# VH-VL binders against Phosphate-specific transport system accessory protein PhoU homolog 1, part 7

Target 1, 219 residues: Phosphate-specific transport system accessory protein PhoU homolog 1, of Methanothermobacter thermautotrophicus (o27767)
Amino acid sequence: MEKKYPRILFRKRLKDLRKDMEEVSQKTLKTHKLAVDLLMEYDEEKKEKVIKNSRAIDDMVFNLERKAISLIAAEQPVAGDLRFIEACIKVGSHLKRIGYLAANIAEAAEKLKDEEIPRRPLEDLKHMSDFVQMMLSKGIYAFLDQNMEMARELRHDDDKVDDLFDQTLEHVTRSMFEDKESISYLVNLLFIARFLERVGDRAVSIADRTIFMITCEKP
Key: E = the ipSAE of ESMFold2; O = the ipSAE of OpenDDE; V2 = 0.75 times the mean of E and O plus 0.25 times the DockQ between their complexes.

## First folded at step 1 (VH-VL)

Design p12 (framework fv_prolgolimab)
Fold by ESMFold2-Fast, scan of step 1:
Order: C-alpha cells, then structure tokens, then sequence
Structure p12 (fold): chain C 219 residues (1-219), chain A 118 residues (1-118), chain B 106 residues (1-106)
C-alpha cells in the first residue's frame, strides 16, 4: 500500500509517538523504583503494583511498536525521522525488558521478606541498587532529551555496576560458605544482583541507541 | 521443557461455536505475546489473532473479526480462542504460538484440527 | 490485506545454495521472520528479524532484507532441508505470512 499523510498530520503522529515514549519511560522508572524499594522494606500491595505495572508496560510497548511500524509503512520517512522511529522501537523493547526485570526483583524480594540477611551482602546490594537506579534514569532521560553527552557517560557507569556485582557475588558466596543454612535464601540476593546488572545493561543499550540516532554512528 | 499443548477442536456444524485451548509450561507465560495461526489442509499459514502478554491488547484478522475472541488467563498459563458463527472456510488446523518481542514465533503448539461441515 | 509473494517452488542440488525470496512493497523497512514446515509438523522458526538465527539453527541458514525483497539463503543444502518455507511480517495491526515455497533437494 502507498498512502501518504499530509505533512502536518505526519508531524502530529511523530509528536504523539514521542509522547508515548515519555509515558512508558516514566512508568518504567517508577516501576523499577517500586521493585527495588521492596528489598529494603517489603510490602505486598507494592509488589502487586509492580506486577500490574510490568503488564501495563508490556501493553504500552506492544501498542507503541504497532504505531511506529504503521508510521514507517505509511510515510516511508527520511533518514533522520526513520532513525528516531527505529530508536523508539528498540528503546521500547528495552523498557519492556526492564519492566519484566522489576517483576523478577519483586518476586525475589518476597522470598527474602522473612529472612535475616547478612549485613555485608545487603549493603553491597543496596549500593548497587542505588547506582543502577541512577544509570536507568540517566539513560532514559538521555534518550528523551536527545542528550548525547549524558548518553556517553553510561559506558563508564557500566564498569562500576560490574565491579559492584562482583563484590556482591564474592560476599554472598562467602556468607554461604560460612553458613550452609543461608544458601536457601541468599541465592535470591544473587538473583536480584543479576537482575540489577541486567537493568544496567539495558540502560547502556538505551544510551547506545540514543548516540546512534543522533550521530548515525555504530555504538 | 518449553512447551505449548493444545486441546479442543473437532467437527462443528456451520453457525456453531467452539473453544480452543493452549496450555503453556516451562516459561513465564505472561512475558510473551501469544498467537493463533491456522492452516487449511494443503495450503499456507494464515494469521488469526494475537494477544499481548498481559492480555490488554488484542488483534484479529479481518476474516474473523467480530466472530472470534482471543483471551488468556495468566494465572492458569492458558490461552483461548472462542470461535463463534463458524463457516466452512474456517476449517483448518489451528496452531498456538508464542513470540518474544518482534523476534518471531519461536515455540508452537502441536495444532488442533477444526472441521466445519454439515 | 497486504500480500507477501514467494515462488511456489525452488529446487536445489545437494550441497548447493538455495535462495527463497519474499516480495512485498517496502519490505526492507519491516522485520522479516522465516519458518520451516515439514509435512504433519508445526512450523519452526529458522530466521528472525531479517538476519538472526535462533539457537539450534545451523549457520547454513541466513537471511537478508532490503528494498522490496527479503531472501532466505540455505547454503550447502541437505536432504533434511526439504520443506515448505514461509516469510512473515507485522504490518501495522496485522500479521502477514508469505504464500509459501516448497523447497526440493535433488
């Protein structure tokens, strides 16, 4: 099919796509924060909200991707607009995955709610969580604001997350070795640390897509 | 161990109704969009319907819109296709399938034959 | 509504390269997935998003997609590659399958 929209309508649809990206981004940030808060203070209602939000993010991204594909097919956009629309599809995929990771963090946190967690592993995980939240916010706003300088910072941030993950793994493993009974619940700290690392990876991917969208250079 | 197992199907008179089921195991069902795809014996694949992971968004082929309803119950790891006002041309093997993102349909059920005949 | 056109059949000699095309207006702007179907079996995803192979699919399978034509390439064809092949895209709110191609290995 070849049907062309008027220029004014095309620009409106492109602006609507930008608004959709902002809305799903905000929900993803809020959902991630709710999930990590569960680790420090478990709350069943908050957990259910995380699960519900994860599903809502999935729906929003599915609809956003359909809208983006329709816009490409209808308008056959020029390179700059095409790069932006493609970036929305790829970033949307990352936001959806971050929503799933929030649900995974919430479920792992529930398994820890009645356990006394050793101080050192918990402090490591808390520090990692704070850092990953900062990275996610930075990556998302770099995309929304098309801020290339902020996007470039994410690559260095990822090295710190890797270091924090390694520290957490070492201290959890040590605690398990010293107390075999702790293995049944401490594995959930490792799951959460891994999920946080994966969120960090997604933030870097969002930043890389932002750089490519602006410069048309490979990540 | 990732598996989709289908049930339902059989012979139905034109104008009748039938419900197909697709039971998932070995993966987190709610993470995946789900699809119904049919194939008339000896012919090609034809998409029927799609549903998002949460069940909040549904899509239908024009040929079934208004007659078929896709749904899922994530707590039971099961997806359904409610088929109403069946026609002879709805005769086909119906497959359920899952998809991760736009990565294509990577896991399929075994198929269920639906025959609409008097 | 939209149509993805495939050749009805393609023949390839054992060990040679088979190419199966999928034609569609501006298909290069869409993500193309490819499925293999053997008689009496459900389809198997062999290529997703134009060029990517699922785990377990041999490197002999590759894909490309540009302009109005997507292509599935099967190098060093084996008897076990004999099957029907379908391309597939999402087009707005619709999933579209190609007309299908029967691959015969001589």
Amino acid sequence: as target 1 above (219 residues)
Amino acid sequence: QVQLVQSGGGLVQPGGSLRLSCAASGFTFSYYAMYWVRQVPGKGLEWVSAISGSGGSTYYADSVKGRFAISRVNAKNTMYLQMNSLRAEDTAVYYCARSEDYYGMDVWGQGTLVTVSS
Amino acid sequence: QPVLTQPLSVSVALGQTARITCGGNNIGSKNVHWYQQKPGQAPVLVIYRDTNRPSGIPERFSGSNSGNTATLTISRAQAGDEADYYCQVWDSDTVVFGTGTKLTVL
Scores: ipSAE 0.007, ipTM 0.510, lowest interface PAE 11.8, mean pLDDT 86

Design p13 (framework fv_prolgolimab)
Fold by ESMFold2-Fast, scan of step 1:
Structure p13 (fold): chain C 219 residues (1-219), chain A 120 residues (1-120), chain B 106 residues (1-106)
Amino acid sequence: as target 1 above (219 residues)
Amino acid sequence: QVQLVQSGGGLVQPGGSLRLSCAASGFTFSSYGMYWVRQVPGKGLEWVSAISYSGGNTYYADSVKGRFAISRVNAKNTMYLQMNSLRAEDTAVYYCAKVFGEYQTPFDYWGQGTLVTVSS
Amino acid sequence: QPVLTQPLSVSVALGQTARITCGGNNIGSKDVHWYQQKPGQAPVLVIYRDSNRPSGIPERFSGSNSGNTATLTISRAQAGDEADYYCQVWDSYTVVFGTGTKLTVL
């Protein structure tokens, strides 16, 4: 219906935007995994990579938002195409924040590197970390694949994260009461648990944005 | 376990009508767009019609526009294709298919197919 | 409606690499999905969005898409890979399938 060349160019730019989303998503997933791995085996070079990746994600999201706004201004897309572009802007913002949270986790992990962490709090944190990693992957792939059923599962997953956080808080608090000297470093483990909970919240937000993009309604 | 079960095929005379049904299970039916694709025996796949997750938007191939009507009843997890003014060239195996998501995603599951024969 | 052109047939020897092409003007600007269909059966998704594999599809299946040609690559071909293969793109809200390619494993 339109001039064929401008229509084809618009579709190419939408595809490029989706490819950019895939690239920043993969970097975000890898960066988060690197940060939580520091809890089990601290490594200064891996911490530096997390910090570098966090900044790279910020740059990628900035460029992606610029492309998205340019597409809206130049092509004036409507309906589904506009909702997809808007979702890319919103999801990009969440990926950027997840990158920042990875840097925060890495910094807190460095403060724990020379400490002998009590077994129970460490096990709680590992379980929470494994679950949040699953949620982050689920939320990102729900968006990339436009999978509403997967996106809707994230709210139930969030309830489990809240339970794991409460359990972690209880065991950390108990360890602090049993050994007052542990307070100085166990607060960092609590910060990491809080950062993991926030990553889970961002995964839910990505899923919610996917639902809104498809239905035009809040989940 | 996603399953799409089709029914309603058969033999019909030119100018006649037929309704195909596709019953879905194993996923949240109301969250996905649904499609009809046909295949003349021994030939390739041809898209026929599409319906959005809510039923608010419908789409048709030029070859069937004005003759076929797609619909869905989300409460029953069922999609329909009402075929009117049938022609010999409509003879084909008709598949219902689910999309992976909503925006230009692949067809991840297909029904078993239903043969429609339009002959005098 | 854009036309997606595929070779009518492709032959590959057991254990060798088969390549099935899907030609279309500026097809690299679109996402290409690939389906496998065996006689008497419904199509099965084998590659989506140019190069992604769904769960259950072996790593021998891969895809690419650039310029005017998308390609489905099947490495280490097996007898069970013998089937018809269709590429598919979206044109707004409409669906376009390729002409189909019959793969024969010798």
Scores: ipSAE 0.005, ipTM 0.512, lowest interface PAE 11.2, mean pLDDT 86

Design p14 (framework fv_prolgolimab)
Fold by ESMFold2-Fast, scan of step 1:
Structure p14 (fold): chain C 219 residues (1-219), chain A 119 residues (1-119), chain B 106 residues (1-106)
Amino acid sequence: as target 1 above (219 residues)
Amino acid sequence: QVQLVQSGGGLVQPGGSLRLSCAASGFTFSEYAMYWVRQVPGKGLEWVSAISGSGTSTYYADSVKGRFAISRVNAKNTMYLQMNSLRAEDTAVYYCARTYGSKYYMDVWGQGTLVTVSS
Amino acid sequence: QPVLTQPLSVSVALGQTARITCGGNNIESKNVHWYQQKPGQAPVLVIYRDSNRPSGIPERFSGSNSGNTATLTISRAQAGDEADYYCQVWDSSTWVFGTGTKLTVL
């Protein structure tokens, strides 16, 4: 009986789009966590799961974008609904890229699995990883809950990620200087730090899109 | 101190209505998603409903869809559960709970209020 | 909807380690949260997102989530740990609680 009531059908389709966003968001958060866990304890099956999830996220986002575009074309939504649908498309794109970054983290973690990483750089990376996980969760839930105050916090969070990246770079280069044989594998630790920084950037982008959706102004 | 204080429970006839209230203090209410969870005495926990911090998103268990309505008035730091067309199987202790944003876990719980639906 | 499966009861001797399981198909793809409920009291969150402890929860409480099983581990069990324990996940637009486990400390 949904077809009988066009406005009710439109609202149901918006609710379905929100549900799709929540499902992709949860899969993205879980995939990022699995990839990061590989840094602490490498596991071949978990790596395969991350790669598989990355592809699944890509497919989910593709389907979500098609659904959103179809909804815009069929329903000609008013400004507020249009901004929400547009935000879903852009946030979906960021979630897809975060899935790819998880795959990149997993690939780099595999290259470190048989190496004994110096304690200080590893502690820095763990600290950065914990912070980025928190930041990603905060950005995603700011969007899902349309919480502008939470979204505004991410700019300050990103400054700390930059500081943690610089700290990691400093300690990694010091370790390379002290043990030149470590250079061949410690470069992968820097790649992981860079991928974590990029995840942070995507979280900020999600938060910025949330602010724009609510205020109609640049953050 | 962060706390949730509940009210509005009691005895009601089948087909009747009750409204439960959950008053929040000690935190910025509008930043937290809120939940209703019920428990038949001696049995397990069952999620009933959820509402986002802004109040724009609401969720319901299949068992209560169309009969219960969750709402909140952020200016009053209060959440409500309007229960209509009550059935004997709705008899339970009802808890309100919160979490930051839409994180889907429940970090602070109210004391619970008993709702008895009996003829 | 299918429920998360927990053992009805678990017994542990004072000072030993209790393990409470939560079974679900591909549960590792979900974030698992754990609640403790003592008789006549509201539930208390003891673990969130698989393995994280809220402020105020002792280090004795830990969690894991792998494959089809999530586990709440309570090391050095104390009499005060006697309670019902519930796991919980979010699945699409629903919050699903486990069947609950009664922990007895001998």
Scores: ipSAE 0.000, ipTM 0.421, lowest interface PAE 17.8, mean pLDDT 85

Design r01 (framework fv_roledumab)
Fold by ESMFold2-Fast, scan of step 1:
Structure r01 (fold): chain C 219 residues (1-219), chain A 119 residues (1-119), chain B 107 residues (1-107)
Amino acid sequence: as target 1 above (219 residues)
Amino acid sequence: QVQLVESGGGVVQPGRSLRLSCTASGFTFSSYGMHWVRQAPAKGLEWVATISYDGSNKQYADSVKGRFTFSRDNSQDTLYLQLNSLRPEDTAVYYCAKDWYGEYAFDIWGQGTMVTVSS
Amino acid sequence: AIRMTQSPSSFSASTGDRVTITCRASQGISSYVAWYQQKSGKAPKFLIYAASTLQSGVPSRFSGSGSGTDFTLTINSLQSEDFATYYCQQYYSYPLTFGQGTRVEIT
């Protein structure tokens, strides 16, 4: 029986861990997209799905961390495998927090559902959300594919997110000054922009972990 | 090397169809939105269409909406633009272009492929 | 749709000149303007984004400025390789629109 060999059993468990990472990554990407879609067209069922998915992601990451720690303790892996398992733990933590941020975005979008949002701030936010979605996808696939060149692009992308946030802040505050009654609901656009910025930060962290896993270098 | 290569252009009669292709190399195609931009002879640039990184979101210029359809195959690193019901005013060099990080600006361009629609 | 209008449509210049190209949007677009250089028979080249930020690898003699509706591209000390057509583009909202282009010809 080939599965009786320690190396073969370890390789199977490591492959299962990779599969778990792929599944939680896909759920995180879909959940983030669903949350930002609520900005364009609010839907109660979609919001409930985002909240449910956020909790599911948390559970998946908890189980994944337990598997990873068990694998380290039981098998005493060699350096390369240990770095991959460690990266799974760190990346899993970021995916869990991106899931939480999706729930935060959905909650903020609900507070805007009955309000008429000024065109410019809304366009800024849509622009920022498209960019952050791209970054998140890039960071996750850099990790899953172990693509160091793709991972190295993420730090430059983060500078762009900061610029987009600053621009969104400027336009939202101008709208608030023009109509003070709008302050009560427009703060939710700023919260969403901040949550998107945090998602961008998490994407960079995933890319940094990928670089470290492959090169053993600090990014 | 980062490169986009268009193909499929040619000369057709009004009302006919063409299918343009754009093959990407040197970057992770599946991580970026892609665009088609055209330029009529001796005229300026005109945006035609945008597709998101995963193909789930598409935008078209009003002048081509309902006649042009674009799609992407991330497994082949290829972008397609189906041109139906072609009109003389569709005559142009068609460029595919890489989205600059979700901003709808164009950082990498192909060399272009010529589409001529005439009698 | 947001109309982008460039001035002038063409002009002649000599190496060493400081040249300025203007781009006007039909409505406020904040800083969502990109600039491109296109040489005869070639695809456009990305120069500037966010109205004033230079793309990596673009010479420092190029600069952009402006916000709202009025934008400028400036080439300080024009070089022989800078003779080309320049386009502004707004990416504030769909549909994406370009200016009609400004052709910079050697005198």
Scores: ipSAE 0.000, ipTM 0.444, lowest interface PAE 14.9, mean pLDDT 85

Design r02 (framework fv_roledumab)
Fold by ESMFold2-Fast, scan of step 1:
Structure r02 (fold): chain C 219 residues (1-219), chain A 122 residues (1-122), chain B 107 residues (1-107)
Amino acid sequence: as target 1 above (219 residues)
Amino acid sequence: QVQLVESGGGVVQPGRSLRLSCTASGFTFSSYAMHWVRQAPAKGLEWVATIWYDGSNKQYADSVKGRFTFSRDNSQDTLYLQLNSLRPEDTAVYYCARDSYYYDSSGYLDYWGQGTMVTVSS
Amino acid sequence: AIRMTQSPSSFSASTGDRVTITCRASQGISSYVAWYQQKSGKAPKFLIYAASTLQSGVPSRFSGSGSGTDFTLTINSLQSEDFATYYCQQYYSYPYTFGQGTRVEIT
């Protein structure tokens, strides 16, 4: 059926949705970085910003989802437009979850702030953190730019995250057995490693959604 | 499939310079730290240098520090190792190798090139 | 620098043999040891990392063990393609260092 409003209005609404996705994505990237920065230098104000940003991301995603659903209902888009709107809803959900994980990382980092962490577990966690941060950036930009080649790389990236996690777990476990007093705080290091792994999983999910949006195929 | 191809080796006199190259294909080169490892004739492996994915961090073996320079061109998927003030002790097959982790160095090397021979003699 | 010492430097073996190669670090390096196989005239191949984790695609007859300063590579039933030189490598800290190598020769 003919719509009362020109298709130009629909295109404007799609551009607005894309801009909303860009804004949520940037806030999510910045919030994740703030959370991992707490591992090297704890700062209570930064932690508070992470918690506040996590809630703001949740609100932004809620509003974005409402906008996307309204756009589907009002315009009944077809083909690629519908896939793009659906992808925004799914990716938004992943960005929200990444915001929650940033809050979890910040909480765990606070529990480590007064402890002197052994050099090797800290280096392992730093390496994993750097890798996951780059992976998250890659997944988000693959989606925003609709770059399928970049999106496909994230499948292999996830294997590297698993290897880094296993390495971290092995070293942390050995440190715990060598010094039982370390168990109480090194457990929090393992929680952070697990949260980083979960962020990696979400980046892969964003990439998978990008592949599906472009190809209509399972990744 | 991951491929690394070294070039630029040759026979040179002591004190001269060479530039080694390594061309990468079959993976996202810009996402990996890379290494150079050398092996003197009938001797074992010696780590030479590491460069992070973006070139921001470089590490060198003490034996080559100040003489060798590691660089990369991510737009061309190519590594370079500039060998200056070459000594007879630098005679070796030079391998480029990919670090197993993205971006920074884990330190273990999952894929290696075929190597290029550098001979320093009078 | 961390010194990696392999034992033995070389030995002869037959197909079907169980082969053990030892690697000792000059200081504690936790589990940060990798193992490589190098056949005559060829580039090294990656086998094991984190002392005991086998790389995907490497035959299950290969295994690694150890922690701290003492590490072992075992080949459970030697095949003809396994005659090679094996290297351990520490990646605990820069500069990265390799053992001198252990040559496994056919008897």
Scores: ipSAE 0.000, ipTM 0.428, lowest interface PAE 17.6, mean pLDDT 85

Design r03 (framework fv_roledumab; at its last look DockQ between E and O 0.02; V2 from the best seeds 0.00; counts 0 for: pae O 12.1 > 2, placed apart)
Fold by OpenDDE, look of step 2:
Structure r03 (fold): chain C 219 residues (1-219), chain A 118 residues (1-118), chain B 107 residues (1-107)
Amino acid sequence: as target 1 above (219 residues)
Amino acid sequence: QVQLVESGGGVVQPGRSLRLSCTASGFTFSNYGMHWVRQAPAKGLEWVATISYDGSYKQYADSVKGRFTFSRDNSQDTLYLQLNSLRPEDTAVYYCAREFGSYYFDYWGQGTMVTVSS
Amino acid sequence: AIRMTQSPSSFSASTGDRVTITCRASQDISSYVAWYQQKSGKAPKFLIYAASTLQSGVPSRFSGSGSGTDFTLTINSLQSEDFATYYCQQYYSYPWTFGQGTRVEIT
């Protein structure tokens, strides 16, 4: 684009797109945090908020995708600009999925609210949830600020999540064997652990997409 | 050059409050998670709190939960630690530290001394 | 919380010595260990992460090893500037925890 006005408009639209990504990212972070907080202290209002936010994230991502496609169609971006817009679409998709996973976590937490949860499995899950929350934060940061160093660290973190999952699985299973009557509700801890693992995977995917966005290479 | 400068330390009585600050320079502050780590006199290091790059995620040590509040102002490249309901066992040099990679601390401030005594 | 136990708490050594400091975790933490050096009256200095990776600018005489529960910091040839207290740290899970420290003193 040679004309000043069209180019300025294009840059503004890119900036707006970034802002939208920031907003949906923040909502996703908060929503996930709310969901995992329910594990320690259940609150019906917070649960409803998670569900509501999950839907809102879905809508936000839809609108973001629409804007991104419109921008591509209108401006025919190339190179880094195109990769950024494309990354916004893909990262948005990951955020949407994380929103859904947060809702799933909240629903699973609800099923645990009136049950006696063993301390150790709960602690394991707490550690896992905290770590995944941090991963999600770093993944989002890596993308928004195009930090390849942080993006690459997520792969190392992924191994940790796997270890935490295995630990949680072991301790939850042990608790199930200790009290067979608890199996009916403790299974929800495993669901939550799996959901958290999937959130971690999405964080890594966001980081990978960031690397591609910057280098046009596989991580 | 990365630099972290803590301030706000002092001598206070138990039950009182204090607000610590950490001013960062030499790097893009908003791109990094940050931590507070404290060290009691002639003792080891104890992690206190962590905050994500945008403040959306916070964690606290159990010893300070409910009493300390961690925040940051990325527009001013500054961290804050609000210390409420201080106890003698909170007496320590408080360091702010930058997080890099997978949650290790690559840069530390010089620390600010907090003394809680009657 | 994961407990990090360092050994020894303190010891004396001479310049040129090979020094070894150990850190044991209360559980398997893979390689999520960092090492720090702290001189008297100063802030800690970052040395090693991922159990064995040297931070940029750290002399090659420093090395780290270990995985799982047992970790080691080694100074191949102790220099005068290396007399300090060293700390291991786990970043496997919150809360982050440090070893109690190992003071390396001059003989």
Scores: ipSAE 0.006, ipTM 0.483, lowest interface PAE 12.1, mean pLDDT 91
Fold by ESMFold2, look of step 2:
Structure r03 (fold): chain C 219 residues (1-219), chain A 118 residues (1-118), chain B 107 residues (1-107)
Amino acid sequence: as target 1 above (219 residues)
Amino acid sequence: QVQLVESGGGVVQPGRSLRLSCTASGFTFSNYGMHWVRQAPAKGLEWVATISYDGSYKQYADSVKGRFTFSRDNSQDTLYLQLNSLRPEDTAVYYCAREFGSYYFDYWGQGTMVTVSS
Amino acid sequence: AIRMTQSPSSFSASTGDRVTITCRASQDISSYVAWYQQKSGKAPKFLIYAASTLQSGVPSRFSGSGSGTDFTLTINSLQSEDFATYYCQQYYSYPWTFGQGTRVEIT
């Protein structure tokens, strides 16, 4: 009976932390999707939503991180509980960065809204966006479901992101050479490709943290 | 513009080997992951193998693991598939396919026929 | 492995008909489905990715939809060149798997 009330409150707080992780993860995934969709059809209202959501994600991660640190300090958790709380902190940091990257993608898309974009680079970015969105989804759900096999798959996906970036770079650079007056706005295509690559990198980092949480070993 | 040309198919007896090739043109070959997909006569499509853009990662369908070996030569824009210990169930048209955007295949070769019969 | 099951296996139709082909995944794969068209004796042709996004050059009479486990390919006004076998493919998780195909035949 001695620790029954504190252990119940600890488990409640741990469950609340998991719920907070689920909420910020879902918002991050939706926000990145919304940002990527601006490449297909720009919409000022959607762009402002991405910006607002990126700030909300930042706030949610800040609050989640403080709750996690407080829980560690107050409860001295061990083994799997400690690893889960630590993973929430690390994954939260990645989700914050992804929110920032989504805002950057949306801002770059706005700079392209009135420009005639060459067909090939635009197709590259559409395909790259689909792939990176899939990586983010797999990384998030591998973490939330503690699915080690799905987490391991993302390591192979990382090489693909580098390929897609190189393909996009080649076609954008070729377009710049063929029309030097377009260079100033075509640079935004390279920014978007780089931001997508970084989102992919963050998805892999979430997967690596998931593997560490499960195994306590370096991925 | 993009072209993939398979070669090396033929008729062989079970237990024998073949080597398939796929020559690429019209794109920067070293930037793309590549696949082999096969289709048995009057049947559907089956993914067989994948190779990353630099050849550092390879994966095989369970039905061919340990028997097939996938490689690429980026200096010659060519893929190779070594088919060892062939079985009648390996009888198919073998397509090489370009990975683009994600793990879907935006360009396919004409295919080369492999027939394994006793 | 994720199984992809297409329905129907074959379909008899006339030009001008609306044709709907379904594909069911054995687990949730979000929208990570591609569709291919294969005419007899030819290599497959890539049509759709992300369940609903048409590849450049694909006629607008083709459309795709679905998310989760259930996906459809629709041809709104069938043309003579559309008589072919259609395959769905998931690209969510290794190994990459195809449906068994749906043959659209002339009545």
Scores: ipSAE 0.333, ipTM 0.744, lowest interface PAE 3.9, mean pLDDT 88
Fold by ESMFold2-Fast, scan of step 1:
Parts: sequence; C-alpha cells; structure tokens
Structure r03 (fold): chain C 219 residues (1-219), chain A 118 residues (1-118), chain B 107 residues (1-107)
Amino acid sequence: as target 1 above (219 residues)
Amino acid sequence: QVQLVESGGGVVQPGRSLRLSCTASGFTFSNYGMHWVRQAPAKGLEWVATISYDGSYKQYADSVKGRFTFSRDNSQDTLYLQLNSLRPEDTAVYYCAREFGSYYFDYWGQGTMVTVSS
Amino acid sequence: AIRMTQSPSSFSASTGDRVTITCRASQDISSYVAWYQQKSGKAPKFLIYAASTLQSGVPSRFSGSGSGTDFTLTINSLQSEDFATYYCQQYYSYPWTFGQGTRVEIT
C-alpha cells in the first residue's frame, strides 16, 4: 500500500547519497594519485587532468551537500540516518579540500619539472608522498567500508607525517644554505610537503568522522 | 575480516582456456583496485594484471598481454581472469590481491593452481 | 623493467638469531619498497611498505631500512613462526616487480 511510499522514497534518496559519496571519494583518490605521480614523472596532460578533476570534485561535493541538506529538511531522519547524512556533508567537505590540494601539488610539481633536485630532499618528499597516499586510502576506505579498525589506525599515522615533514624541511633548508640559487625552486618542494601534510590532516578528519558515525549509530 | 577466495584452477593442455574467479568479502569490493599475481612451482612472485575499482582501467604483464583478460562484477563482489592460449610457462598458483596505497598488496587470497601440461 | 635482486637466496638460522635480508634495485627507487612474508603452502602476507613502515599487526621484531638501490629487512630475534620466504617488491615504476625471494630455514 501507499502508506509505505514516503519511507521507500527516503531510503532510495539515502541510497543515492551513498552512491554519490562513493563516486566523489573514488574521483578524489584518483586525482590525488595522479598529482603525486607528477612528482615521479611530470606530464602536462596528467596535470591538466588533475586541474579538471579538482573542479569536477568541487561540483560533485556542491551537489552532494545540497542533496544531503534537502534530505534532512524534508524527512527529519532518525539519529543513525542523520549521523550518516551529517558524515557525508563533513567528509564531502574534506574531499573537496583534498581535490584543491591535488591541484596545488600539480602546480608546484610543474615548477620543479626541469630542475635538478638534491637527492636527500627528493627522497624525503617521495617517502612522505607514499605515506600520505596510504593515509588517504585508509581514511577514505574506512569511511566507505565503515571499517572502524582501519579508521583508528590513522591516529598513529598522523605523528609519522609530522616527522617526515620536519625531516623534509630540515634537508631542504640545508640544501638552500649549500646553494643559494636553489632557493627559487626548492621552495616549491617545501610547498608540496606542506600540501601533503594537509592531505594527511584531511585523512585523519575523515577517519574521525567515520568513528563518530559508527559509534553513535549503535542502538 | 577481509577474505579473498580463488577458484577455477585445474589441469589443462597447452592452447586451452581456463576462467579463474576470486570472491571478496569483509570490505566494499567496488572501492578497491585489484590485481592478479602468480607464482610458478618453487619460484618467486610475478605480477600478472591490474583492474581499477570500476573496471575502466586495466594493465597486463607483457608475458600475458593478448591472452589474458581481467574483469570484475561489483554487484557480486567477484573478479574474473580469463586465461586463453595457455602455455606450459603459465603453470603457477594464481593469487588475487587487493591494492592498497601506492600499488602494494595488503590482502591476498589463498591461491588457485593452474597446471598446463601436455 | 626494474630488476629486484635479493641476497642471500637462503638462510639457515635458529630461534633467537638476528636475520638480515638484502634487496637491491637495478635503479634508484627512493623508498618505494614493500616486503612480504610467505610461509610454506600459504599466500604472501604484507609486512612493510615505504622501505621502513610496518603494517599494523606486524611484530616489532621486524624492521626495514634503506633508500635508493639498497634495502634491508631485519628480524631481530627470530621466532619459530618466522621461518618463511621473504620477498621485496618495488612500486616505484610500472611494471611492478618482486625479488626472487630469500628463504629462512631452520637448522
């Protein structure tokens, strides 16, 4: 009977929101990975794809937020569903910011493409990049899979990123003292390290939201 | 608990075909890139193929290009590897593996044995 | 493709020993190395990534080090469950390649 149609429509809208979250999450992971790849092998077409994807993510998150707010306003969801919708809004905001950071990384990588980067700072940055990419994967997959064990791991991962950033800063600074002419381009390596640190922070925030969403959903 | 279970292996003559399957559980399968890695008897590991989360991107090792086809069915949490024109050197245990981070593999199935013999 | 060479090919060791396994890349791969443990008849188990970062749940007696072309996996106090074959893998550049493996055997 028709008594169940409003409830069925709400569940369908909630399922559509879940699918939108999966789509924007995957595009964000792919875009970050493409931006990081530019540090290993610069490619103009990849850079353009990162910039385009960053804008697409922004649009997707805007539409997702409007859908989530509309759903809350129209349906007055129960606590568990409300927490999921709220998590989608918060996580969406972080995904949008990660998309912007990918664009920033791509732009900084372009400025380094023709430079001979000192080995130690480059190795530090590559190590930091690999670790941050792992953290981002953990944060996003923990949210999508509702995996609380994976989400809890990010609390410990965050300290490692700070250490790697400090090492990178120290070695970049030493390289600048050894060769003053390197300052003009090595500052871009430092900007990339900072952008990676910010991505790590966003991954932790996504994990924290996942833990909150799951623990508050329990009857 | 993440689990990957392979099936479809067997003994087959050169030139024949086999279809391997890998069923995933304990995680949202549709969100992960997946790989096949093989290991010949008493030998090391060799990467075979990769497939993206949505199946839109695939890559194959040069040794299997044109003969193997990787696919996935996200609605059933299942991977498929179609092995065509099998050669004796394809004899190996085939593992499906979940991609994590920068292309390393955090979970592996138990493997399924493919034997190509005359 | 980047070639990964492990040494030694096999180790004879006793519980309590400190075991060191080396992996050499044919070119500079920075820190893009993962390590796996494979016990007889079992699938590989993920241990380490980024040359030195331990996967959650891996015992602290395992450690990794190295950068560039030379990498090391160390087991500080070998336990009975550590007798296995260990593989390094580079993920710096496609196609991804593994070392030939180092077998840690009981004496």
Scores: ipSAE 0.055, ipTM 0.620, lowest interface PAE 5.5, mean pLDDT 86
ESMFold2 (binder alone), look of step 2: mean pLDDT 93; pTM 0.948

